# VHH binders against Putative asparagine synthetase [glutamine-hydrolyzing] 2: the designs that were tried, part 16

Target 1, 228 residues: Putative asparagine synthetase [glutamine-hydrolyzing] 2, of Methanocaldococcus jannaschii (q58456r2to229)
Amino acid sequence: CGINGIIRFGKEVIKEEINKMNKAIKHRGPDDEGIFIYNFKNYSIGLGHVRLAILDLSEKGHQPMGYNVDEDKIIYRDDELDRADIIIVYNGEIYNYLELKEKFNLETETGTDTEVILKLYNKLGFDCVKEFNGMWAFCIFDKKKGLIFCSRDRLGVKPFYYYWDGNEFIFSSELKGILAVKEINKKENINKDAVELYFALGFIPSPYSIYKNTFKLEARQNLIFDLD
Key: E = the ipSAE of ESMFold2; O = the ipSAE of OpenDDE; V2 = 0.75 times the mean of E and O plus 0.25 times the DockQ between their complexes.

## First folded at step 10 (VHH)

Design k07 (from k04 with Y56E; framework vhh_7b18_3; at its last look DockQ between E and O 0.69; V2 from the best seeds 0.00; counts 0 for: pae E 3.9 > 2, grease 25.6 > 24.2)
Fold by ESMFold2, look of step 10:
Structure k07 (fold): chain B 228 residues (1-228), chain A 118 residues (1-118)
Amino acid sequence: as target 1 above (228 residues)
Amino acid sequence: QVQLVETGGGLVQPGGSLRLSCAASGFTFSDYAMGWARQVPGKGLEWVSIIISDSETYYQDSVKGRFTISRDNAKSTVYLQMNSLKPEDTAVYYCAKDYWDYLFEDYWGQGTQVTVSS
């Protein structure tokens, strides 16, 4: 599986951009793909997902996945996601999701760990990740709170790359996804200090990155955008 | 479609020289930094040298003073002149488009073997 997204504060996100990102990482999820677009007055969001449906071939595993809190209803059709309060794109496996259903008395309808993430995020907020035993990279758009919550598992097994320049946040499971919509790898975008540090140290230390404004979300790291 | 084709590898005695070439196509060559990485037996891949422009070149310490990276934008070609070769330089050498630490497999060539032995 693979995840993609764009958050912009100055212009709209169009479906074709997310489609290009999904195509760029299609090898991660050849079986299914989905797109969500939300253009609002002061921010715009696009989310994309490609799915390898090894374990669950049903449409109920489709992402982006949404949760309408008041109706307690999961939404997994792209054209109905505007009804969701919380929307996720997720790559990973939460090994203990069945135990978490029981522990928190969750009523579920899809049989997916993705649904458990959404419902525990609703119950516990950012602390939901403390309950998870597994590997993950995800992005949650919480419409009511006006925020984006990104997270990566404690060992950093699932990848999460992002670009941030103050005007737009672009993320993908692979840098190829970002490259589909943003030319980050031209020679003028190389951070020459990072190149020097790499040859001196054998790695690029935090906070530096090889490309200007481009980063990898670290293991155990969360990133929160307040969209207001 | 990006294509990178390395040539110029082979068997050479210690102290000898080789010139590696990488023919590039499928992109605007002059817009991108180019580099050479190598896979040393028993180790992972490591960057050897990066060229941004004729005056902006970078080398790992172990090859500094012995290897020279250059580029010919008119021919869309990057070169690695390797002098004073040592057995420790034995590796498969890959031409790469830009910095590879993010594993851009579409931006590297198929590799050319360099073997330095008596």
Scores: ipSAE 0.321, ipTM 0.755, lowest interface PAE 3.3, mean pLDDT 87
Fold by OpenDDE, look of step 10:
Structure k07 (fold): chain B 228 residues (1-228), chain A 118 residues (1-118)
Amino acid sequence: as target 1 above (228 residues)
Amino acid sequence: QVQLVETGGGLVQPGGSLRLSCAASGFTFSDYAMGWARQVPGKGLEWVSIIISDSETYYQDSVKGRFTISRDNAKSTVYLQMNSLKPEDTAVYYCAKDYWDYLFEDYWGQGTQVTVSS
């Protein structure tokens, strides 16, 4: 599986951009893909997901996944995500999701850990990640509160790359997902410190990436954007 | 379509020299950093050297002082001058473009075999 997204101010996000990102990381999930676009007065959001169906290729595993809080309903279809209050793109596994259902008395309809994430976020907010045991990278759009919540697991098992320049936030499971929509002069914008680190260590450590304004979300780190 | 074609490899005695060349096409060569990576049999791919410009070059510690990377933008070619070669330098050498961290995300050529043996 892989996740993609764009959050920007002053310019609308179009479906084609997310489609390009999904295509760039299609190898991570060739079986299904989803796209969500939301244009608001002062910000625009696009979310994308590509899915690898290991066990079951059903609509219940489709992402982005939405949650309508008032109706207590999960939304599966992209064309119905406008009815959702909370939308998520998620890559990972929450090992204790069944225990969490019991602990917090969550009623679920899909049987997925994704639903548990959505509902537990609704209940606990950002503190929901403290309850998770597993590997994850996800982005949640809370439409009602007007915020973005991104999170990476404690060990950094699931990848999370992002671009940030003060006005546009682009994220992907892979750097090439970001580069699919963000034009970067790949010569002038090389992070020389990152290059030196690579030759010193054999890898580029988080939070650095090879290009300026590109980063890796650190293990156990959360990113929160207040969009209002 | 991006194409990278490596040449210049061969068999050489320890202490000998080789010069590798990579002819690039399918992209604006001057807009990208170029480099050389190598793969020892049974091991993973590793960067050997990267060139951004004539004044901006980087090397793996094991090859510093022995290898020199250069580029000719007019010819869309990157070179690797390898001096004082050691048996440990034996590998398939690949010309590389823009793959970082995850070494298989972007483009490299077919590779050229370098064998250093007495």
Scores: ipSAE 0.406, ipTM 0.780, lowest interface PAE 1.5, mean pLDDT 91
ESMFold2 (binder alone), look of step 10: mean pLDDT 82; pTM 0.839
ESMFold2, look of step 11: ipSAE 0.295; ipTM 0.726
ESMFold2 (binder alone), look of step 11: mean pLDDT 82; pTM 0.844
OpenDDE, look of step 11: ipSAE 0.340; ipTM 0.749

Design k08 (from k04 with Y99A; framework vhh_7b18_3; at its last look DockQ between E and O 0.25; V2 from the best seeds 0.00; counts 0 for: pae O 6.0 > 2, grease 27 > 24.2)
Fold by ESMFold2, look of step 10:
Structure k08 (fold): chain B 228 residues (1-228), chain A 118 residues (1-118)
Amino acid sequence: as target 1 above (228 residues)
Amino acid sequence: QVQLVETGGGLVQPGGSLRLSCAASGFTFSDYAMGWARQVPGKGLEWVSIIISDSYTYYQDSVKGRFTISRDNAKSTVYLQMNSLKPEDTAVYYCAKDAWDYLFEDYWGQGTQVTVSS
């Protein structure tokens, strides 16, 4: 699976941009893809997902996945996501999700760990990640609280790259997803300090990438945007 | 479509020299960093040298002082001058647009064999 997203504060996000990002990382999820767009007066959001559904191709595992809190309903069709209060794109596996359903008395309808993440985020806020045993990279858009919550698992198994220049936040499971909508790899955008670190250490340490304004979300790291 | 074609490899005695060339097409060459990586037999791929511009060149410690990367933007060509060659320099050398493992699959040439032995 793979995730993509764009958050902008002064310009709309169009569906074609997220489609380009999904196409760029389609090898991660050839079985299914989804797109969510939300253009609001003071911010705009696009989320994208590509899914590898090896054992179960049911539409209930489709992402982006939404949760309407008042109706206690999961939304997994792109054209119905406007009714969701909380929307997620997620790559990973929460090994203990069945135990968490029982521990928190969750009524679930999809049989997915994705739904458990959504419902625990609703109950526990950012602290939901303390309960998870697994591997993950996700982005949650919480419409009512007006925030974006991104997280990466404690060991950093699932990738999360992002670009941030103060005006737009662009993330993807792979740098090529970001490259589909932002030309970050021109020579003037090479981070010379990162090149020196690579030749000194044999790798580029987190949070750096080889490109300016472009980073890896660190293992065990959360990133929160207040959109209001 | 990006195309990178390496030439200039061959068999050389220890202490000898070779100059590798990489002809690039399918992109605006002068806009991008270029690099050389190598596949040592029985080991993984490693970066050897990166050039951003004539003023910004970088080298793996084991080749520093012996290898020189350069580029000719008018010919869309990047070079690796390899002097004082050692048997451990034996590898397939790949030219790369940009420098990073994320872009490996789409931005690499076919490679040219360099063999350093008596």
Scores: ipSAE 0.307, ipTM 0.738, lowest interface PAE 3.8, mean pLDDT 87
Fold by OpenDDE, look of step 10:
Structure k08 (fold): chain B 228 residues (1-228), chain A 118 residues (1-118)
Amino acid sequence: as target 1 above (228 residues)
Amino acid sequence: QVQLVETGGGLVQPGGSLRLSCAASGFTFSDYAMGWARQVPGKGLEWVSIIISDSYTYYQDSVKGRFTISRDNAKSTVYLQMNSLKPEDTAVYYCAKDAWDYLFEDYWGQGTQVTVSS
C-alpha cells in the first residue's frame, strides 16, 4: 500500500495531481486506488491511496476511508467522501486493533484496523496513536476541526516523505510520489549536507531528504496542521 | 527481482585505469539514482560516487578528479571510469540502487575486486 496527499493554500488541488502521485507509487498497490479532493475557501486538500490486497479486495478495504460521525457510518466510495467528517489514508497494520475495539467499546462495521483508527481518533484525538501497537503511516483530515493529522509509527517502519515550503505540504510513501507533482531542479535544490551524510553514514538520517524542503517524518513523530 | 551485476575489476599497477560496469535489471532503471561503493577487508562500506541524473553526479573527495560515473539508461547500466588508480583504491566495488534510507539495504551486486599494486 501507499499514501499520497497535497495540502496547499491559495491554489486548488486537482484530481489529476493525486492521480499522478498514485501512478508514481502504483507498484506499492496495484490492486486498487482512491482519490479524495476537497476545496475549501482558504485551503485545498487532495488525498490518494494505492492498495495491495493481500487478503480481501472488497470495498471495505478501499481508501481514502471516511467516517460520518453523526450517522456513525463508514464511507467507502470516493464519490461519497464529501459526506464524511473524518477522512484517512493509511498504510500499515495495527496489531492490537481488536483489543482496542474492546477496550474502548468501539462498534465497527468493516472489520478493518483502519476503521478502528478513525473511530479512536474521534474519541481520543491525537492521543489515539499512544494506544496503537504496530506499524503505520497515515494522514487524517478532520473536516469539522479543519486540521490535518499525520503520524508515523514508533520504529519508523512505514515510510512517510513530505515536502514543505511554508505554503504547500505534499506527502507520499515514496519520494517519487512527491516528485510526480513537484518540479524540483535537482542541481539547485540538492541538499548537499544530506548528500554528505549519505556518503558518510550510508544513509540519509531523518528528518532530512536528498532535496531541499523535502523531509522524512521521524519515527514516533506526528504532524498537525491547523488549516483555519 | 532486482539484480545488479558488477564487472570490470582486476589487477592494475599504480597510475593505471579500470572501467567498472554494473548491469541492472528488475526495475525501471531510469527512475533511480545509481552509485558505487567500495569495501576494504576489515573496514566498512564507503560510498565512492553516485549519479542522480546526467546533470548531477557526486564523488567522494578521495576520488574526485580521478573517477567518473556515468549511466546508459537504454542499457540499464552504470559505469565507473577509474583513472590514476592508487593502492588505496584497492577494494571490492559494489553497485547500488537508489536507497537513500539505507546503504545496500536490498539492492546491491556481488561486487568486483579491484587491486592496485606494483
Scores: ipSAE 0.019, ipTM 0.370, lowest interface PAE 6.0, mean pLDDT 88
ESMFold2 (binder alone), look of step 10: mean pLDDT 83; pTM 0.845

Design k09 (from k04 with F104A; framework vhh_7b18_3; at its last look DockQ between E and O 0.22; V2 from the best seeds 0.00; counts 0 for: pae E 4.8 > 2, grease 27.6 > 24.2, placed apart)
Fold by OpenDDE, look of step 10:
Structure k09 (fold): chain B 228 residues (1-228), chain A 118 residues (1-118)
Amino acid sequence: as target 1 above (228 residues)
Amino acid sequence: QVQLVETGGGLVQPGGSLRLSCAASGFTFSDYAMGWARQVPGKGLEWVSIIISDSYTYYQDSVKGRFTISRDNAKSTVYLQMNSLKPEDTAVYYCAKDYWDYLAEDYWGQGTQVTVSS
């Protein structure tokens, strides 16, 4: 599986951009893909997901996944995500999702850990990640609160790359997902410090990436954007 | 399965030249940065050169002006042209694949011996 997204101010996000990102990382999930676009008065959001369906190909595993809080309903279809209050793109496995369901008395309809994430976020907010045992990288759009909430697991098992220049936030499971929609002049924007680190260490450590304004979310790190 | 096979090493006199080649397979070659590292017995691995793209190459200070890295994506091969070789360049040279996605993994080949001696 792989996740993609764009959050920007002053320019609308179009479906084609997310589609390009999904295509760039299609090898991570060739079985299914989803796209969500939301244009608001002061910000625009696009979310994408590519799925590797190992267990089932049902619609219940489709992402982005939405949650309508008032109706207590999960939304599976992209064309119905406008009815959702909370939308998620998620890559990972929450090992204790059944235990959490019981602990917090969550009613579920999909049987997925994704649903548990959505509902537990609704209940606990950002503290929901403290309850998770597993591997994850996800982005949640809380429409009601006007928030973006990104999170990476404690060990950094699932990847999370992002671009940030003060006006545009682009994230992907792979760097190539970001580069699919963000043109970067490599001559001007190569991170020389990152290159030096690479020569010294054999890898580029988080939070750095090979290009300026491009980063790796560190293990256990959360990113929160107030969009209002 | 990722495979890297280094060739071109050998014995050469100081001031001589060698051209190393690394044949890569098992991945989309053009999507990854490639490089060369070397290891002297008893010492750690040292990066020599890396090529991110045709226009973006980096070199260890000790080899600048003498070594040139290049790649042929059609052949899935990376090269290291070594000129003006010095005894200090004696080492096992390894081809490396950089993985930018996650896990920060580097893949290495079996290596090729380069010996510079009078």
Scores: ipSAE 0.021, ipTM 0.396, lowest interface PAE 3.9, mean pLDDT 89
Fold by ESMFold2, look of step 10:
Structure k09 (fold): chain B 228 residues (1-228), chain A 118 residues (1-118)
Amino acid sequence: as target 1 above (228 residues)
Amino acid sequence: QVQLVETGGGLVQPGGSLRLSCAASGFTFSDYAMGWARQVPGKGLEWVSIIISDSYTYYQDSVKGRFTISRDNAKSTVYLQMNSLKPEDTAVYYCAKDYWDYLAEDYWGQGTQVTVSS
């Protein structure tokens, strides 16, 4: 699976931008894709997902996935996501999600760990990640609270790259996703220290990447934007 | 549409020299770093050298002092001068626009075979 997104404060996000990002990382999830767009007066958000559905091919695993808190209802169809209060794009596995259903007495309808993330976020806020045993990279848009919550698992198993220049936040499971909508790869944007690290170590350590203003979200780290 | 065409490979004796060339088109060449990677038989790809500008060139330890990367922006061409060649330099050499790990597949050349043997 793969995740993509754009959060922009001065311009709208259009569906084709997210479509380009999804196409760029399609190999991660050839079986399904989804897009959510929300253009609000002070900010605009696009979320994208590509899914590898090896076992359960049910529509109920479709992402972006939404949760309407008042109705206690999961939304997994792109054209119905406007009814959701909380929307997620997620790549990972929460190994203990069934234990968490019991511990927090959750009623669920999709059978997915994705739904458990949404409902525990609603119940526990940012502290929900303390309960998770697994591997993950996700981004939650909380519409009522006006915030974006991104997180990466404690070992950094699932990838999360992002670009941030003070005006727009662009993230993807792979740098290819960011490159589909932002030309970060011009030579003036190359971080020469990262090149030296690559040739010394054979890889570029987190949080650094080859391009300026471009980062890997660190293992065990959260990132929060207040949109209001 | 990006096009990268490598030339200059071939069979050479140990201690010999080859000069690889990569003609580039379909983008503003001077705006991008260029590089050479190689595929050693039975192994994965590895970066050999990257050039950002005349002042910023980088080399894998095993080739430093023997290989020299250069570019001619007027001809949209990147070069790899390979001196003191060793059998372990035997590989298919690929020219790449920018850094290999992050590139779409159309940012790659077709490759040129370099064989170093007696």
Scores: ipSAE 0.216, ipTM 0.689, lowest interface PAE 4.8, mean pLDDT 87
ESMFold2 (binder alone), look of step 10: mean pLDDT 82; pTM 0.831

Design k10 (from k04 with I50Y; framework vhh_7b18_3; at its last look DockQ between E and O 0.02; V2 from the best seeds 0.00; counts 0 for: pae O 9.9 > 2, grease 30.5 > 24.2, SAP .85 > .668, placed apart)
Fold by OpenDDE, look of step 10:
Structure k10 (fold): chain B 228 residues (1-228), chain A 118 residues (1-118)
Amino acid sequence: as target 1 above (228 residues)
Amino acid sequence: QVQLVETGGGLVQPGGSLRLSCAASGFTFSDYAMGWARQVPGKGLEWVSYIISDSYTYYQDSVKGRFTISRDNAKSTVYLQMNSLKPEDTAVYYCAKDYWDYLFEDYWGQGTQVTVSS
């Protein structure tokens, strides 16, 4: 599986951009893909997901996944995500999702750990990740609160790359997903510090990347954007 | 395919020592940082130690001074020497491979059980 997204101010996000990102990382999930676009007065957001269906290729595993809080319903279809209050793109596995369901008395309809993430976020907010045992990278759009919540697991098993320039936030499971929509002049935008680190250490440490304004989310790190 | 096989775990008394080994295959070992993580039942994974090169190692605070990570590139093996073991060190220990910037994923093995008990 792989996740993609664009959050920007002042310019609308179009479906084609997310589609390009999904295509760039299609090898991570050739079985299914989803796209969510939301253009608001102050910001625009696009979320994408590519799915590898190992067990079952059903609509219940489709992402982005939405949650309508008032109706207590999971939304599976892209064309119905406008009814969702919370939307997630998620790559990973929460090992203790059944235990969490019991612990917090969650009622679920899909049987997926994704649903547990959504509902537990609704209940606990950002603290939900403290309860998770597993590997994950996800982005949650809380439509009601007008915020973005991104998270990477404590070990950093699932990848999360992002671009941030103060106005546009682009993320992907792979750097090439970001590069699919963000043109970077390689000569002008090489992070010299990152290059030096590479020669010194043999790798580029988080959060840095080879390009300016491009980063790797650190293990255990969360990113929160207040969009309002 | 990437394979990581952890060995060396077992039962030891407090104050004892263990040496974990992780045999890696399916990739160019020297091109990747390696590390150890551990998981207590019912809790999340936590990093224990990380090695990029001989001159660059990381330890979580709880194991500093007691654990030593090393690697043998010729054998494609990463080691964790654990001294002065405490009951709190009881966990399943996992070997982890950190992909370089171009591969963007981490892998781990099946783990080896370490139990510290009197």
Scores: ipSAE 0.008, ipTM 0.265, lowest interface PAE 9.9, mean pLDDT 86
Fold by ESMFold2, look of step 10:
Structure k10 (fold): chain B 228 residues (1-228), chain A 118 residues (1-118)
Amino acid sequence: as target 1 above (228 residues)
Amino acid sequence: QVQLVETGGGLVQPGGSLRLSCAASGFTFSDYAMGWARQVPGKGLEWVSYIISDSYTYYQDSVKGRFTISRDNAKSTVYLQMNSLKPEDTAVYYCAKDYWDYLFEDYWGQGTQVTVSS
């Protein structure tokens, strides 16, 4: 599976941008894809997902996945996601999701670990990740709180790359997804200090990155945007 | 369609010289950094040299002072002048358009063999 997204503060995100990102990482999830667009007066959000559904052919695993808190309903159809209060795109596996379902007495309808993430986020906020045993990279849009919550597992197994320049936040499971909508690899965007370090050390050490304004979310890291 | 074509490889005696060329097409060449990597027999792929502009060139330690990378934006070509060649320089040399974290088929050429032996 793969995840993509754009949060933009000056111009609307259009569906074709997310389509390009999904196509760029299609190899990660050839079986299914989904898109969510949300426009508000001072920000715009696009989320994308590609899914490998070999073992579960059900539509209930479709992403982006939403949760309407008041109705206690999971939403997994792209054209109905406007009704959701909390929306996620997620790549990973939460090994203990069945134990968490019982521990927190969760009523679930999809049988997915994705739903368990959504409902525990609603119940525990950012601390939900302390309960997870697994591998993950996700982005949650919490509409009522006006925030974006991104997280990566403790060992950094699932990838999460992002671009941030003060005007837009673009993320993807692979840099190729970001490249589909932002020309980060032109020579003017090369971080010359990172190149020098690579040739001296054989790798680019933290906190340096090869492209300006382009980063990977590190193992155990969370990233939060306040949209209000 | 990005296309990179390496030429200039061959068999050379230790201490000799070769000049590799990489003809590029399918993109605005002058907008991108370029590099050379090599596949040494029995080892993985390693970066050899990298060029952003004539003022910003980079080399791995084992080739410093012996190899010179250059580019001609008008001809869309990057070069690697290899002097004082050693048997350990024996490898397939690949030209690359800049994309550091991932190898895509369109970002690497087909390679040219360099063999340094008596």
Scores: ipSAE 0.433, ipTM 0.807, lowest interface PAE 2.4, mean pLDDT 87
ESMFold2 (binder alone), look of step 10: mean pLDDT 81; pTM 0.834

Design k11 (framework vhh_7pa5_2; at its last look DockQ between E and O 0.06; V2 from the best seeds 0.00; counts 0 for: pae E 15.9 > 2, grease 30.8 > 24.2, SAP .865 > .668, placed apart)
Fold by ESMFold2, look of step 10:
Structure k11 (fold): chain B 228 residues (1-228), chain A 119 residues (1-119)
Amino acid sequence: as target 1 above (228 residues)
Amino acid sequence: QVQLVESGGGMVQPGGSLRLSCAASGFTFSDYAMSWVRRAPGKGPEWVSIIISSGSYTYYADSVKGRFTISRDNAKNTLYLQMNSLKPEDTALYYCAKDYWDYLFEDYWGQGTQVTVSS
C-alpha cells in the first residue's frame, strides 16, 4: 500500500494533484485507490491512497477511511467521506489490533486494523501510538480539532517522506509521489548539505535528501500540524 | 515481497565479539547497497555502516570505525556485520536495510536482532 497527501495554507488542493501522486506510486497498490479533498477557508487538504488487496478484496478495506464519531460509523467510500470527523490514510500492519479491540472494548464493523487505529485515536489522542505493536506510516486529519497527525512506527519500517517549505506540507510513501506535484530538483533548490555528504560518504544519510525541504520522517517520530 | 531477516545477536561482555547476518529475499540483492542501522534504548535510529552493491567500498560511522566490519556475499544474498571490541554503548537492536542510489529510501526493515553488551 501507499499513502499521499498535500496540506496547503492559502491555496486549494485539487483532485488532479492527488491523482498524479497516486499514479506515481501505483505500483505499490494496483488493486484500489482513493482520494479525499477538503478545501476550507484557511487551509486545504488532499489525501490519497493506493492499495494492494491480495489478502482482503473487501470494499471495507478501502482508504481513505473515515470515522463519524457521533454516529459511531466507519466510512470507506470516497463520496461519503465528507460526513467523517476523522479521516486516515495508512500503510502498515498493527499486529496486536485484536488484543486492542478487547483491551479497550472497541466495537468494530470492518475487521480491519485501520478501523482500530481510528477508534483508538478518538479515545486516546496522540497517545494511541503507544499501544500499537506493528509497522506503520499514517496521516490522520481530525476535522473537529483542526489538525493533521502523522506517525511512523518505532522501527521505521514503513516509509514516510515529506516536503515542507512553510506554505505547504506534501507527503508520500515514496519521493516520486512528492515529485509528481512539486518541482524541486532545480539546481538552485539542491540541498548543499546532502550533496556534501554524498561526495564524502557515497550516499545521503537520513534525515537528509538531495532536494531542499524534503525529508524522510524518522522512526518513532510523530508530526502534528495545527491547522487553526 | 522484500524480506530481510537479521540474526546473530546476543549478550556479550565488553570487549567481546559478535557476527550479525541478514538474509535477504524478494529482490535482486546484488543490485543494491546494503546498510546496518541500530537503535539504542530510548534513542532514535543510528546509521552504523554501508556497503555498496559490488562490495568494493564500505563506510562506517565514527563510533564503530575500526571495530566493525561490514561484508556481503552476493551469491548467498546475505549481509554481515562483524562486531569486535564491543562496548556497552553498542547495546541496541540492529537492523539491515536496502538503499537506493537514486535517492529512493527503503520501505521495509526486518525485525532486528538484539545486541546487549553488559559489564
Scores: ipSAE 0.000, ipTM 0.096, lowest interface PAE 15.9, mean pLDDT 79
Fold by OpenDDE, look of step 10:
Structure k11 (fold): chain B 228 residues (1-228), chain A 119 residues (1-119)
Amino acid sequence: as target 1 above (228 residues)
Amino acid sequence: QVQLVESGGGMVQPGGSLRLSCAASGFTFSDYAMSWVRRAPGKGPEWVSIIISSGSYTYYADSVKGRFTISRDNAKNTLYLQMNSLKPEDTALYYCAKDYWDYLFEDYWGQGTQVTVSS
């Protein structure tokens, strides 16, 4: 599986951009793909997911996955995600998702750990990740609160790359997903600071990468964007 | 869990060559930069080389530049270190590490492979 996304201020995100990102990382999930686009007053968001169907290729595993809080319903189809209050793209596995269902008395309809993430986020907010055992990289769009919440697992098993220049946030499971929509001249856009740090330290410290404005989310790290 | 298994070490004379391998599992190998680090007797760890996830960029410590070559096969989840023109001062346990900073934490290393350069 792989995840993609664009959060942009001042310019709309188009479906084709997310599609390009999905195609760039299609090898991670050739079996299915999903796209969600949302244009609001101050920001535009696009989310993408490519899926590897190991067990079952059903709509219940389709992403992005939405949650309508008022109706307490999971939304599976891309064309219905406009009805969702919370939308997620997720790569990983929450090992204790069944235990969490019991612990927090969650009712589920899909049987997926993805649903548990959505509902537990709704209940606990950002603290939900403290309850998770497993490997994960995900991005949650909370439409009601106007928030983006990204998270990577404690051990950094699942990758999360992102571009940030103060106006545009682009993320992907792989760097090539970002490069699919953000042209980077490799020679001109080498992060000199990262290079200097490398010569000083012998490594490129997180969150820096070799390219300007491109970063890797650290293990156990969360990113929160207030979009309003 | 993340597993790293180093191999390919041995004893060689000065000027000789060795090729080390690191077999990786427990994570998506192709998503991460990989490094070699070594520990010589009586010395602290020394970073040796790094290769980014795609393999497009490689970097080396000054002490090994021009002699060592880092490479990777993402299809095989394997990291390599070709060591040429070996010197006695290259004698060390060699470890592979994940990402950009794991080499700083010994708990994230494998068992290592011994390289001994001696006449």
Scores: ipSAE 0.007, ipTM 0.225, lowest interface PAE 9.3, mean pLDDT 89
ESMFold2 (binder alone), look of step 10: mean pLDDT 86; pTM 0.871

